# Miniprotein binders against a2bj90: the designs that were tried, part 26

Target 1, 235 residues: a2bj90
Amino acid sequence: MSRSARRKTSALNTVLRVVEVFASIQGEGPFTGTYSVFVRLAGCNLRCPFCDTRYAWSLEAGKPLGVEELVEEIARYEPSLVVITGGEPLLQRHPLNSLVEGLESLGLRVQLETNGILPAPARDEQLWRVYHVVSPKDVPVRVPGAKLHPSWVDYARATGRAWFKFLVANEQHVREVAEYVAKLGIPRSRVYIMPLTPEKLDMKELLELHSRIASLAVKWRLNFSPRLHLLVQLP

## First folded at step 4 (miniprotein)

Design jh3
Fold by ESMFold2-Fast, scan of step 4:
Structure jh3 (fold): chain B 235 residues (1-235), chain A 86 residues (1-86)
Amino acid sequence: as target 1 above (235 residues)
Amino acid sequence: SPEVEELWRRVEELVREAERLLEETGDLEKALELLDEALRLAEEHGLPELMAWILSLKAEVLLDMGDYEEAIEVWEKAFELAEESG
């Protein structure tokens, strides 16, 4: 073993439980339309009834991958954006910070998708420096056990690197979201509403739902997120 | 509460010492001892979020030691506790 190989060892050998790594287009949120590589981490602290990735709920669903190996795999895709999602990625917070450090060292842009139950990044975390799309599950479709950690609002105000994305089915849901974000002091510019899509809609129904929710976003002066990957039939 | 803040401080000190040992010596066994002490303190005071954090770090050390099956068990416990602290 060369001296160089040993010298590059980090403080902690870091391993992530990874369900899948794949290239696609980011279909949701502020970076909709961006060529991305998705890293789905295993484990989730919620059991949402409308979840479309139930296969990622268990930590056992993920294969252990070293941070350095994962960074190399991601880099081979040459993505415009790395989307770290799951389950709940912050359950693996410590190795996630190391992954982010490696990705940033290569000049890669990183977005984390989180349910916001666990605290937002602190200033000394590598996660402080990347983008976050927070999907609170306490409104409007309430999920048992879900509660947004208040530090996410402070993080959003301090950094401008967090947005809040809500699944909505109708105008009553939009009203509840508007009241929720006003109560928490979340700026409208940081809020996205996104169609809550039932399992089996045909393309015409899916487009009609998107149109309806987009119209509500205009009416309520909120941002709109499509589910573009569903419309163009990508993963 | 002030008592809970003091507990977090004590646990953070143990975790930082574990990280320092890994940086300076690569002593996985000693790091595990410190994490187990941190976990004991969190368990005695019934703080599932803190326990989940410590268990996640312990799982990483166990993976480095080649104890893959134990690491999975520790991660599953961390997940259950994180869900409980929701």
Scores: ipSAE 0.000, ipTM 0.157, lowest interface PAE 15.5, mean pLDDT 79

Design jh4
Fold by ESMFold2-Fast, scan of step 4:
Structure jh4 (fold): chain B 235 residues (1-235), chain A 92 residues (1-92)
Amino acid sequence: as target 1 above (235 residues)
Amino acid sequence: NEELKKLIEEAEKLFEEGKRLEEEGRLEEAAEKYKEAAELFLKAAELAKELGDPWKAAEYYYKAGDAYWEAGDLEKAYEMFDKALELIEELG
């Protein structure tokens, strides 16, 4: 069956609450350095003390955008990667699956950033086929109410499309991460440690922190994630 | 719905009063205003749910959670966030 010049999603009236859409470089995780479009969805199920995107916590922070309109806006940037982040994007799971379907139909690579409290994608979801960077908040930073859903470990083993990224400030945090991932059976190759950055660091302090955490990653044989956008002063 | 509108307007007013008091260093008075705002946001969430608007209900549960967080009641804040999450999960 032929369609209009513009492909429609299966859910024509599906709407996402979107805080912002912008082009930048992915500064974190396995795709560090990739030219990306960031889609920040509204709403979060956590209130992390170290959160730098508190403006996205409320669903009211997001403007309603239709999935088709959002796909068209993203496509205009011609990105190598679409990063869907939030808040917690899985809070808007149904319309998010429709967004992913639209983006994949254009051949765009999609990465989701999630706190992992909500279940991992099921095999019949469009989200099953995209990349996921899971940022557990139960270890080492111990945010109240944060607990990694066990299905994320199964998803990572089954698909090879999930990575686990942990905020760390010191070697004790790295020890706690190592114990946590070993206990859960998360492969070391899927684990990233990333500097926990206070809001008011100058560039020298930021570089020194990155150096210390990177050295710990080498010592503990874990992957290192920078916060590259902070080092190069991009959003 | 006029009842829902009034609840939200009063809750938002109390939340802004809490912010003002906090900026002035009047932390105990700010916490009390945040707690009052949270209780009204919770009532608004429950009414929105009864009126068949689960997205507004989830939004107001999040606002109640934010207000409890600012009041220093982290356990009540997470209870509200969990209620919002349950509604969003039911929506799929």
Scores: ipSAE 0.000, ipTM 0.150, lowest interface PAE 15.4, mean pLDDT 84

Design jh5
Fold by ESMFold2-Fast, scan of step 4:
Structure jh5 (fold): chain B 235 residues (1-235), chain A 92 residues (1-92)
Amino acid sequence: as target 1 above (235 residues)
Amino acid sequence: NEELKKLIEEAEKLFEEGKRLEEEGRLEEAAEKYKEAAELFLKAAELAKELGDPDKASFYYDKAGMAYYSAGDWEKALEMYEKAIELFDELG
């Protein structure tokens, strides 16, 4: 085997199981409205009853892609933001760090979406340097097996690069979120509440729900995340 | 269980050695250490499962998966992650 083949094989050893790569607008969280490329990784460690992406739960749902190939594919979109989501992306932590390294080398801004069950990045990981939107499943609708890893609160305080996003349907849910974040010492400035959208809302109902949850965010002095892609009918 | 603790300590040490070797650009030696760590994490997961601790078993299957991925053994990594997912489905 040639030296070039061995070097190529070494690079190919860093692979990710990828469900889909597509361009859209980030509809949620602190970067709402940003032209983004979404990278959906396969595999998840939860079975949320309100999950919209059940097709990504199994690692077999993903195709193996080398980090270098994936970086090139993402770069062709010329995105303002790369959103790495899943499933649970941290299940593929090692190759994910390599992907982040490649994306940052191109000056691309990276956001990870995670359920926060697995530990937050350590200082020696490339993931330490990027943005994280953590969606705890402890509250208000408790998902079996869900528990936020405490290192995420420390990471958020140390870096200013993590936010916590909660699905809420009513004021009681907002109260439970407020109590939860206060007990954990999560600053309100890093907390987003987002409408929990039932299936088959018409556009008027969807807008009314957004208005109601936004009003609760003002009342409780929390940040509001829309689900903008639903309002503008994007993926 | 003393045996479980020893397996975990040895696996974590080997994983750290793998990371150090990888940082030094010694990729083949790093892969060997990661593979050894993965095998020990897998043994820890199986032992935790036998001891009736599915939460620990799932956690160490995930660690084994990460170590196999680091070693470049993508097929074994996938197998470990699927075991962790299957175990979660049994839990709830």
Scores: ipSAE 0.000, ipTM 0.179, lowest interface PAE 14.4, mean pLDDT 81

Design jh6
Fold by ESMFold2-Fast, scan of step 4:
Structure jh6 (fold): chain B 235 residues (1-235), chain A 92 residues (1-92)
Amino acid sequence: as target 1 above (235 residues)
Amino acid sequence: NEELKKLIEEAEKLFEEGKRLEEEGRLEEAAEKYKEAAELFLKAAELAKELGDPLKAADYYFKAGEAYLDAGDIEKAWEMLEKAYELAEELG
């Protein structure tokens, strides 16, 4: 009976709904500047008003793609980092674990980007072994339905493989982030603040915003994430 | 199939009503419409499966999942995704 159940469960590990696969430079977070392949998975459990990837919100936006086929496609780019993003990748948790297993077997480094609403990986998941950049949406931007799952703090402390990246527009937002991470016991070394970029900034305005938020990161003793791809005009 | 067509037309209508309410900031009413749409997409998926059309069934399970996501029901959305993947394996 357990073997039959395992076969049925493994069936869920074979197909992902994929919006796009492309090569670029990771512009954000702890691996900024790394030559990466981006894998955008379909579906999201939030409707953020500042979201720049609204085309990925629907599960239907993704083409069904087998894990083995996707691993081969990614490998052709010879990336230094595979960034799995979306919508919310953990909505496709079962086949995602199989994808991670395939990528790790080739020696590829994997980073997942997640909103952190769904639980952090368990020790028996392949996802336990890879890097995670968690982007909470409950502070400071207060997206309805967004609440960080508490297991992410435990995962970060246990593994050292999670960072928390917050969108900020001003010093009041940074103060709210500082209070939030202190309350949850998140180490400052694991916290990034990143400029919240409105859609129609010119290059001078983008640079000025980056400079201002970077200055606040120094003042508040937090890490700074640029949006480097916007500054160098890459996807 | 006329019954399947009617289910999908009504589900799509409810989904568009949900979008309109959301744009007006009426989030609780939008969630109700999205939930109703999701339930009809689910019925359409089950009917397509019974009619021997697993491709349409998978598509309608994905639509149900999207509507449940918009309604804020993450667990139901995930259940719909799992059903879609089960059907995808049957095709392989």
Scores: ipSAE 0.000, ipTM 0.263, lowest interface PAE 12.4, mean pLDDT 84

Design jh7
Fold by ESMFold2-Fast, scan of step 4:
Structure jh7 (fold): chain B 235 residues (1-235), chain A 87 residues (1-87)
Amino acid sequence: as target 1 above (235 residues)
Amino acid sequence: DLDKEIEELIKKAEELLKKGLELGDPELIKEALELFKKAVELAEKHGRPWLAAEALYGIADALWEKGDLEEAYKYFDEALKIIEKAG
C-alpha cells in the first residue's frame, strides 16, 4: 500500500457512525447471560421483515464518533463483553478494525453480530481475532438480497470463533436449517436456533414459544439461543 | 449461459475490488466498478433482477469502502427495490 493510500485508509479508520451505546445483558447466542456493552452501528444492507432495529437501517441514524472516544466510553462501563451490532457492522469495516484493536488493547472481549453477506475477516485483520455470531438470512426466513458469504464457513473452521444463529418459528424451519448447515458443512456444534418473535406476543406466549423452540433444539441436536432480554424486559 | 457470464463479471469485479483495496490502487477499484456496472446493464436488459441486485450491492460495497457512504446507500436502496419488485 502506498503512503497516500495508507493516509486515506487511516482517515476512514478513525470514525464510526454510532446509533447507541448502552449496558445490558447479552440475551442471545453463545454468551447469553453476560454483562455487556452494546455498540449499535448505523447502516444495513438488508431490510428484514422481522427486524427489531429498523431505526438503525439508515446511516443518518448514526452520529459520527471517533474510535478513541468510543473505546473510552465503552471502558467506563467495565463490561465482561463488548457486543458490536447494528444494522450491519461490517459496512464500516475499516474503522471497526481500529475499534477492535483499541478494545483488545484493554483486554476487553469482543463479539460481532453480522448478517454474513459481506466476507468474513482476513487473517491480517483485527476482526480475525474476535468472536462472530453470524445470522444468515438465506433460510428459513428468506430475506430478499440475502446470501451468506462462503468465507464465513472457512473462518468458522479455521478459528473456532464463529457461530451461526437462525430465527425459527416451527419444526419445518428447523428442518430447513439442518439441511442448510449440513449442505454447507457447518459443524452442528456451531449452530444455534432462536425463536422468531412477532412484535405482539404477551409474556405467556413468549415463554411458550421459547419452550417449543428449545424442545426442537433438543430433538434436532442443535444449540438453543433464547431472547433472554425480552423475557426479563431489558433493552 | 447468460447467467454464468453475468456471475463471472461480478466475480471478477469482486476480485479486482479486493486487490485494489489491498494494494491501495484506485485504478483497480475503478475497473471493478465498471465491471459491476456492465453486469447491472446486462442483467437488467435480460430480466435477471437477482443478478442485477447482486451487482448493485457490489457497487454499493465498493463505494462504501471508498468512503462515499451517501452514494453507497443509493445503490443499496436501488438493489432492494429491484428485488422487492421482482419477488
Scores: ipSAE 0.000, ipTM 0.184, lowest interface PAE 14.6, mean pLDDT 82

Design jh8
Fold by ESMFold2-Fast, scan of step 4:
Order: structure tokens, then C-alpha cells, then sequence
Structure jh8 (fold): chain B 235 residues (1-235), chain A 87 residues (1-87)
């Protein structure tokens, strides 16, 4: 027996700043309806005016957790999908690659949600192998500091593992998204439009908004993402 | 107390960064960067790698917001390395 369990555990002791871990249904994007564990990482490089998770903006909002401990916590939920979100999870890129490696070793499917400001994964990163939903904040309404890194378009073309999700309120927003993705060469099959939901909509208003945006998706030949968790009142 | 001084610098820098991002004011972001850099210097001299790590994270966030992504990533990686060494 030459193996050192203590040394192996220490080698995997990369730390992530984690706000929360919880089970829910993925309500958005290409995996809508999937039983998922959400891992919200602390820190964000934007201050979006429509952000629902302002409590995660500061790195100090996160509790330091070792990668091995976090992998074990996630595994206890027996999820069909692990959703890594934030803030901006790519701010913690190095330990995030270690987390992904641990999760993949257990056969778990991983999806990252990112604002796309930081570069897309390189081929030698563990992150190259997982799914990415990129939410650019430069269109249809620019958030200060937002700019999609051009490598995300190259990554999407090379791997087929990235989709682009845009918050839209009306047809003019959809037109701006269509022009943006055409200019960048993003296939429409990789584009989702999603309702921009004001905080205080009642259920009737929320359903009517979903209906309108879904109709625009059909008209413009784009994919539609609901905000399913809002409709079924899950976190 | 030097520990208190470093913590107050980090808190002030974080508040300036928040305001700078909300207002789109590059001068506030620049001021936040200078305070985070001062906090790193003091934390290193005082043997507080945890506070140095927090301040380096702040530098990384400010640089990301300015579009200096490659430089920001280097600061963030250094913050993680220092934090891992501390415990």
C-alpha cells in the first residue's frame, strides 16, 4: 500500500467560494425540465439592473468549500444535471476545472451558465467537455462592462456545446438579437430567447408574457426558453 | 490595528467598485483598484494571506469589468494559490 489518502485528498483541496447548493428543476435553456442540482458560485464581473441574484455579486458572499467536499454534497442529490451558475462562475476558473473533473469522474452531466465576458474554454481545460449556456449582456440592452468574448463563437462552432440565451421584452429586442447573432455567425439553432420578467408580475401576466415571447420565437425561427421555475413556483 | 486597516481598505474598495460598475464610472473603478493594491501590499507585509487573497479577487473583478480579461485571470489564479496555501 503506497497510496497516501491524505496526500490525494490534499491534492484535490482546491477551494471554491459557494453561495448555495440546492436541488430544483432547470427552468431555462436547452435542458428545461431536467432534475438538477444548482451550485451558485460567488462573485460577478457585472452589475445587471435586472439581476435576481444580487446577493451573489461579492466574492465575500460565498463560503469557501473544498472541491472534494462539494462533489460529495452534489452527489448526494443524485442529479440528472449539475448546473454551475453564479455570479460569474468563470471568475473561479481554476478550481472550477477541478470541480468539473470530479463531477465527470462520477458520470454526472454538467452545464455552466456564464455571461461570456471571460474567454471560452481551451481544449486542455476540463470545461471544454461540458455544456455552456452563454447569456451575452451586450444585446439587446447593453449592461455596463459587458462584452461577449469572441472565443465563445469559435467554441460553439468547434464543439456544438454552447448555446446563447437572450433576455427579451418585445419584438424590437428580438430583431436586435437576430441581427447580432447573424453578424457573429451564430446558428439560429443555438439561440434561445427568454422573457425578461419584471419582479412583480402576477401569474396571468407571467403566462401572457411567455406566450408573446414564444410567438416571437416562432416568427423569427429562434428557440424559446421559458422561465419554468417561475411558472411552477420553484427556486 | 493593521488587520482592521486592511479590512477597511478592502471594504472601501469593494464599495467603490460597486458604485463604479453601477454608474459606469472608470475613475471609481481605478480608485478601487488602487485601494485593493494597497490592501495586497499591507496584507503581505502583515502575514495575512487570507486578506491578500480577498484583495487580489477584488483586483480581478475590477479588471474583468474593464475588459482586461487576461490580466484579471492571472490575479484571480494568484488569489486562489495564496488562499490554498493558507489552508
Amino acid sequence: as target 1 above (235 residues)
Amino acid sequence: DLDKEIEELIKKAEELLKKGLELGDPELIKEALELFKKAVELAEKHGRPDLASFALDGIAMALYSKGDWEEALKYYEEAIKIFDKAG
Scores: ipSAE 0.005, ipTM 0.192, lowest interface PAE 12.3, mean pLDDT 80

Design jh9
Fold by ESMFold2-Fast, scan of step 4:
Formats: C-alpha cells, structure tokens, sequence
Structure jh9 (fold): chain B 235 residues (1-235), chain A 87 residues (1-87)
C-alpha cells in the first residue's frame, strides 16, 4: 500500500480538522448552564448570512489533530459536557465517530450541534448514542440550499436524543416554526426557539429581546433557549 | 507500476487543487477535478480501493471549495465507506 493511501485512510478514521478548543458555559439549548468544552470543527455546507462563525466555513481553516490527542486535550478540562460544533461537524463524520468513541470511553457526555442537512446517525455509528441539537435553516430565516434531512425526525422519535433549535426575531417567525414542526410531526417538547441577536445590541436591548422571545415561547407552548453566553459575556 | 501511475495522478491533482485555491483560479480546480476522476476510474478498474478512496476524497474537497456541497457530500461518504471496508 502506498504512503498516500495509508496516510489518507488513517486521516479519514483518526484525524479531524479543528478550528478551536475552549472551555465555556453552554449558553444554548437543552443543556444551558453546563460547564462545557467546545470543539469547533472546520468546514460548513451552508453560508448563512447571520453566521457568527464564518472563520470556520473552510475545511482549511482547521488544524489537523489526531483523535487521541484531541481526546486528551478535552479531558484535561474535566468538562461536564463536550460540545462538538463547527461549521458542520457531520462533514467529518467518520473521524467524528472515533472521537465520540474516545470521549464516551472516558465517561464524557457529548452533544453535537448540526444544521441537519446531512443524514442523522445510523444505529451502528457511535454518533447514534450521543445528544444532537439540530438547527434547521429551512425556517423561519430561510437560508439558500438549506433542507432538513427527514431522517432527523425519525432519529428524534427513535432515540429521544435530538432537539430542534430555531432562530426567531418576532411572532411571525414563531408561527412559521410552529407550522413547520407540526407538519413534520416534531413534538413541541423537542423544539426550542432562540433569539436571533443582531451583533450591535447593548445589554438592555439584549435582555429585552430575550424577554420578548421567552414570552412567545410561553404563548406558543415551545421551549425557550437563551443565548446565555452573550448575557454573561463569555465566548 | 499501476499504483505509481495512480499515485502520480492524485499527487498532480492535489498540487493543482492547492495552487487553484491559493490563486483563486477555478480553471486549476477544474483541471484537478478531471485528474482525480481519471485516478478514480483507473483505481476502480484495477481493484485499488484505497487509491479510489484517496481520489474520491480529492473530488469532494474540490467540490466543497466550489460550493457544490450536496455533490461533495456524496463523494465524501463514498470515500469513507470504501476506506473503512478496505482498512
């Protein structure tokens, strides 16, 4: 076997392109308030106009890190939760399964953040066993090229390990989310609405926006996700 | 040596892809894609699955750079499946 073929086979199974690794508090979704290590993987299959992590869009933005080295780095933080995000982490699906296996072997809880365009995990993947927060970009703020893969609804029903998180600015957006999840048969208990935050809000405006979206969550009987890290000024 | 011929095609394609990305030259990226496709054809014809996987991964990288995300995903998935079965 050639050196190139051996190198790529190893890389496909055991090397990830990583943009950054840092400790913070999970500010969003069902695990809000949890001490977490964030692993941002390179590469994305969307170009969202409201994206706050555009530096991660290219696969070349990531440094190649071995799965074992990355597991050791994460473990040094002693996190309650490992948040794997990006870009789109599922672009690196095969080495990601190896990373998840390593993290679970240490008893670490793993959450994946995904746009849901690529298929949900299969039963024989390590990714089947971890938590997923799916952020569809079909609605309400429509992103060109976005379409939720239908397997995510089946995965959520089969496992209870997926939630669907939507960025909303107003009540019309919440109505569109409610109609979308009803049409797809997603239980309301698995749905979070989260404020779509413009980058130039002062603290008073940010809190007022959170209050308005939280009130809409109560009215529409959906879960509310803050952006807690923005409120407490953490990364 | 067939393996050497396929490896040289992949190497040339990777060099063209890198240069095309550095210069923002879509014609170099297109040329790289054509060489990767030729490498896949030779590797599949002669039962060289790991070389086929290498070339398919190169196609996926080129397509991601062009913004053809859905097509890139299909090539990437095929490359990973072939590499896993061969490894």
Amino acid sequence: as target 1 above (235 residues)
Amino acid sequence: DLDKEIEELIKKAEELLKKGLELGDPELIKEALELFKKAVELAEKHGRPLLAADALFGIAEALLDKGDIEEAWKYLEEAYKIAEKAG
Scores: ipSAE 0.000, ipTM 0.211, lowest interface PAE 13.4, mean pLDDT 81

Design jx1
Fold by ESMFold2-Fast, scan of step 4:
Structure jx1 (fold): chain B 235 residues (1-235), chain A 106 residues (1-106)
Amino acid sequence: as target 1 above (235 residues)
Amino acid sequence: SAEEYLKKAIELLEKAAEIAEKNGLPELVARAMEELIRVYEETGDEKYLEEALRLAEEAVRLARESGDPELISEALNLLAIVLFLKGRFEEADRVLEEAMKIWEEH
């Protein structure tokens, strides 16, 4: 049986556990400002202390939804970008490849957000052809068990479709990021630093933090990612 | 391909058997486990996922023997991945909570 035939006949290859689907503006990374539909998949292999989406950690938090129904729901929003996030979406890799195939067949642009612990896509996966924003958690704010899979650096070099986004609170964090990406051979053009936002910042504090991290991005010659949705009060 | 992933798993396990330094063993065993998960993902054959679970448990054992909290946390994370793939969500949650406690204690 071929790989595609096996995916078509397996219920596990055509059903995703989905926490939520909603329209918003992409607030982070290389596509900041884009009208997007967010698909939050259930399940995560990390327990980040700063996590805002703890409700998505368990696979049981997600409602089972068929790939075809999910594609149709997403398409009704007429998005400029489909953002697949979670938890960790690569925990549901096989039905995720089927979802990506369906979305690409409609001409929709897809971005995956991943912690990068699981391997990067292989050339024969539908995921090989979409954009990836990898958020390593091994530096600078180290999360227990987090380790970037080295295949993500190879994938980024081979395709030009991966960027690396790091949560930073201060200049020491930026220094650690700069040393980390230099050691791995990741070009600065593929690196974003983003403010690590503690709970309960007021708008003035949030803007001041964004300003400080943006200034550090200029100083260190790295890209800056805001958390635009927080600044404009969107989900 | 599944054949390439299986070959890599075997090569990593052969390297693990040749290595005397215990700090190198958890990493090689964990890498072999990852390659077996890819074989499972391509073939759907549960035997590879069961072998991956055995290797993940062995990686945790070796990491605990090393006394390195970073290696223990990495091995526990890989064990949690296999447990999630097997539908053993409560065990995966406990394993990840243990990794968090180890980090906080060091």
Scores: ipSAE 0.188, ipTM 0.567, lowest interface PAE 4.8, mean pLDDT 81

Design jx2
Fold by ESMFold2-Fast, scan of step 4:
Structure jx2 (fold): chain B 235 residues (1-235), chain A 106 residues (1-106)
Amino acid sequence: as target 1 above (235 residues)
Amino acid sequence: DPEELRKRAEELLKKALELAEKEGDPELIARALEELIRAYEETGDEKYLEEALRLAEEAVRLARESGDPELISEALNLLAIVLFLKGRFEEADRVLEEAMKIWEEH
């Protein structure tokens, strides 16, 4: 098919269901502290008991937005990083690839947050070229139905563009994460542990939890992710 | 010849689906589902998504027969993904809630 005909057909399939778009500081993972625009896509294939964004679970929670319109909205924020999150963004894989293409054409850095149940990007996808923070839900607190797709480990080794982030509450959780990543051959340099924050912690309790989990990261030779936005009270 | 290559790909996919169904292997069924979803994404042809739904329902049936709550939850998750892609969002929500309940009961 001609390039023109293919582009017209692609345009018909470049609509994303978007819950919200907002500017904040990336509070988690390898890009902590970066001025970012967050794009929360609707729909999720999990029902995590500890989920903070249950309002995004249904695809119906999202407003349909064309890729071009969304790229323009994101660009107005002049971000150092675009964080595409959800729900599970890979449920909208085809238009997501188009969004990434548009953002890359503007020189914007893109990070995807995913639960890793759906396969990692193939080499011919635009998603192959961006950063991914994978949050497996099979350890340490197992979510029903969750299973990390093995292609994510291959993708991480091939590209160096994926990290694995785990919510932990105590040392037993860290041990389980360490065993899990060793079994899968994930390098410790690609692993982050992050505090599992229950509701209604005051600031002192939040700081103490961060301190304890950070100490465990040092002990187990893993990277530490704060939840910085909670500490500085940003969305 | 593009038409000849396309027909060969369709025949190979059909044989892979028949083998996955015959063997009842959850991993083979999951792989066949992934290929059907990719074919749908590339072509927009609803036939691939209809076949994916059939396989996902079969995966759930086989998992229920095994009595393994983990396999049942995994199969229900695959079914929910197909239902999301078909725009059947309320059914997807119900399937995921069922997976949670089954896990809690075991």
Scores: ipSAE 0.222, ipTM 0.580, lowest interface PAE 4.2, mean pLDDT 80

Design jx3
Fold by ESMFold2-Fast, scan of step 4:
Structure jx3 (fold): chain B 235 residues (1-235), chain A 106 residues (1-106)
Amino acid sequence: as target 1 above (235 residues)
Amino acid sequence: SAEEYLKKAIELLEKAAEIAEKNGLPELVARAMEELILVYEETGDEKYLEEALRLAEEAVRLARESGDPELISEALNLLGIVYFLLGRFEEADRVLEEAMKIWEEH
């Protein structure tokens, strides 16, 4: 009986729904400035009002790609970092673990970007061994249905492989983030604040927003994440 | 050893879900459902995913009865995750859109 279920899930272990694969510079988080290949997976369990990748919300937005084919495509770029993002990549958890296994076998560094609603990796998952940038959407931006799974804090403490990146628009948001991370026991060294960028900003407005949020990061003794790709006009 | 532990964990989660439903505690139902999804992901046994769907639907019902937009949005998000795991992507999209609409109206 269980064998039938496992046969059905074997396809999920070998195929990912992929929106796009492209080379760029990581513009956000602890690896800002790194030559990276981005793998954007389809499907998301949130509908954030400020989302700039709404085209990835549906799983049908993704082209089915075999894990081995995807590993070969990524490897041809010879990246310093593979950034797996989406949507929400953990919705395709089983084939994602297979992808990570393939990438690690080539010695490639992997970073996952996740909203943190689904549980953190277990020790027997390949995902346990890679870097995670968790972007909670329950504070300060209050997205419907967004609630950080508590296992992410445990994972961060156990591995040192997780950072928490928060979208902020003003000082009140930074205060809310500071209170949130203190309550959860997340050290400031693992916390990034990043500008919440409205849909249309000219370059001067974008630079001014970055400057304001960076100044708040200094004031509150938190790490700052730019959106560097927006500033240098890369994908 | 491991198999017996897993069986006990599943039995406890099912009992917790039944108690939570009777007491009208949507947060406990949501947690029991999350644990069943994890068991499904580890075992591949669709019966746990089917039970997760039933609990997700019950969580949504209890959340709607509470009248709390945040609880309704949380329950609909969990239902959306179960729909994705079942390959029911159109239904997942619909409940997530409903979650957003409910939150924005309140």
Scores: ipSAE 0.006, ipTM 0.401, lowest interface PAE 9.4, mean pLDDT 80

Design jx4
Fold by ESMFold2-Fast, scan of step 4:
Structure jx4 (fold): chain B 235 residues (1-235), chain A 95 residues (1-95)
Amino acid sequence: as target 1 above (235 residues)
Amino acid sequence: SDEFKKRFEEVVRKMEELIRRYEETGDEKYLEEALRLAEEAVRLARESGDPELISEALNLLAIALFLLYELTGDPSFLEEADRVLEEAMKIWEEH
């Protein structure tokens, strides 16, 4: 009997590789300020130079947890929002759909954070029914290998459950984002710009960067996402 | 360039369909075929000389390698995934 073959069969429906589960405040995107439980899944298909969660890049960084066990752990926090992040959560797509089914059965609101390289959910996936914050890495930050899958634009139009969140450092980046979303037909109302934070900014520098990017959001008529958890020193 | 891009996109589309079928059925044959297409995408991208296309193809290969690791438990697939993602970064920096 092959252990690998046995594991393959059960893993598709019931097991996720989980790096960490913790309670905090959602600091980013359309649900900023919401009491949330974060579920960080292991594995990532990008190597972003600005990544602050490099420890999650490998699938081996995650502990295998059963979907039912994970649902029970999340439920104990009584969260207003479950944020599934990573790495790239869609690398564990099949058991992720099972997790979402379990969480929705308890009436919990779910948000997925994704780089958008893998296709958007199909109508028959449980993932079709939850919120998605897509963080493209092809524009303006130009991470090698990053390309937004065009199905995310169709998904956003069909469901109203996707937003696009872009890392920006200056006005040229915002211009590139504006051109990119216009070319793809993404409404500005679904677009967030967020400060690209270099390593080791002090609090004054961090606040000044937030202020500059927020001012550009007003100028360009885009939504602004803070990195609130950094400003209030939460995980 | 136009024909090259169409051929690349067709290979990627077929690979994505095979990965979807693997996720739905658990049948190894779809993943094995997806790996072969990912390798073809890399070969096609290298032939184009376009660093963006090469990086995109290497990313897709890394996805297939992650799925192979889950199927087999063989850590060499993770080592190869890390190598191809690092190659993508270096190719991009050199151009």
Scores: ipSAE 0.501, ipTM 0.781, lowest interface PAE 2.1, mean pLDDT 86

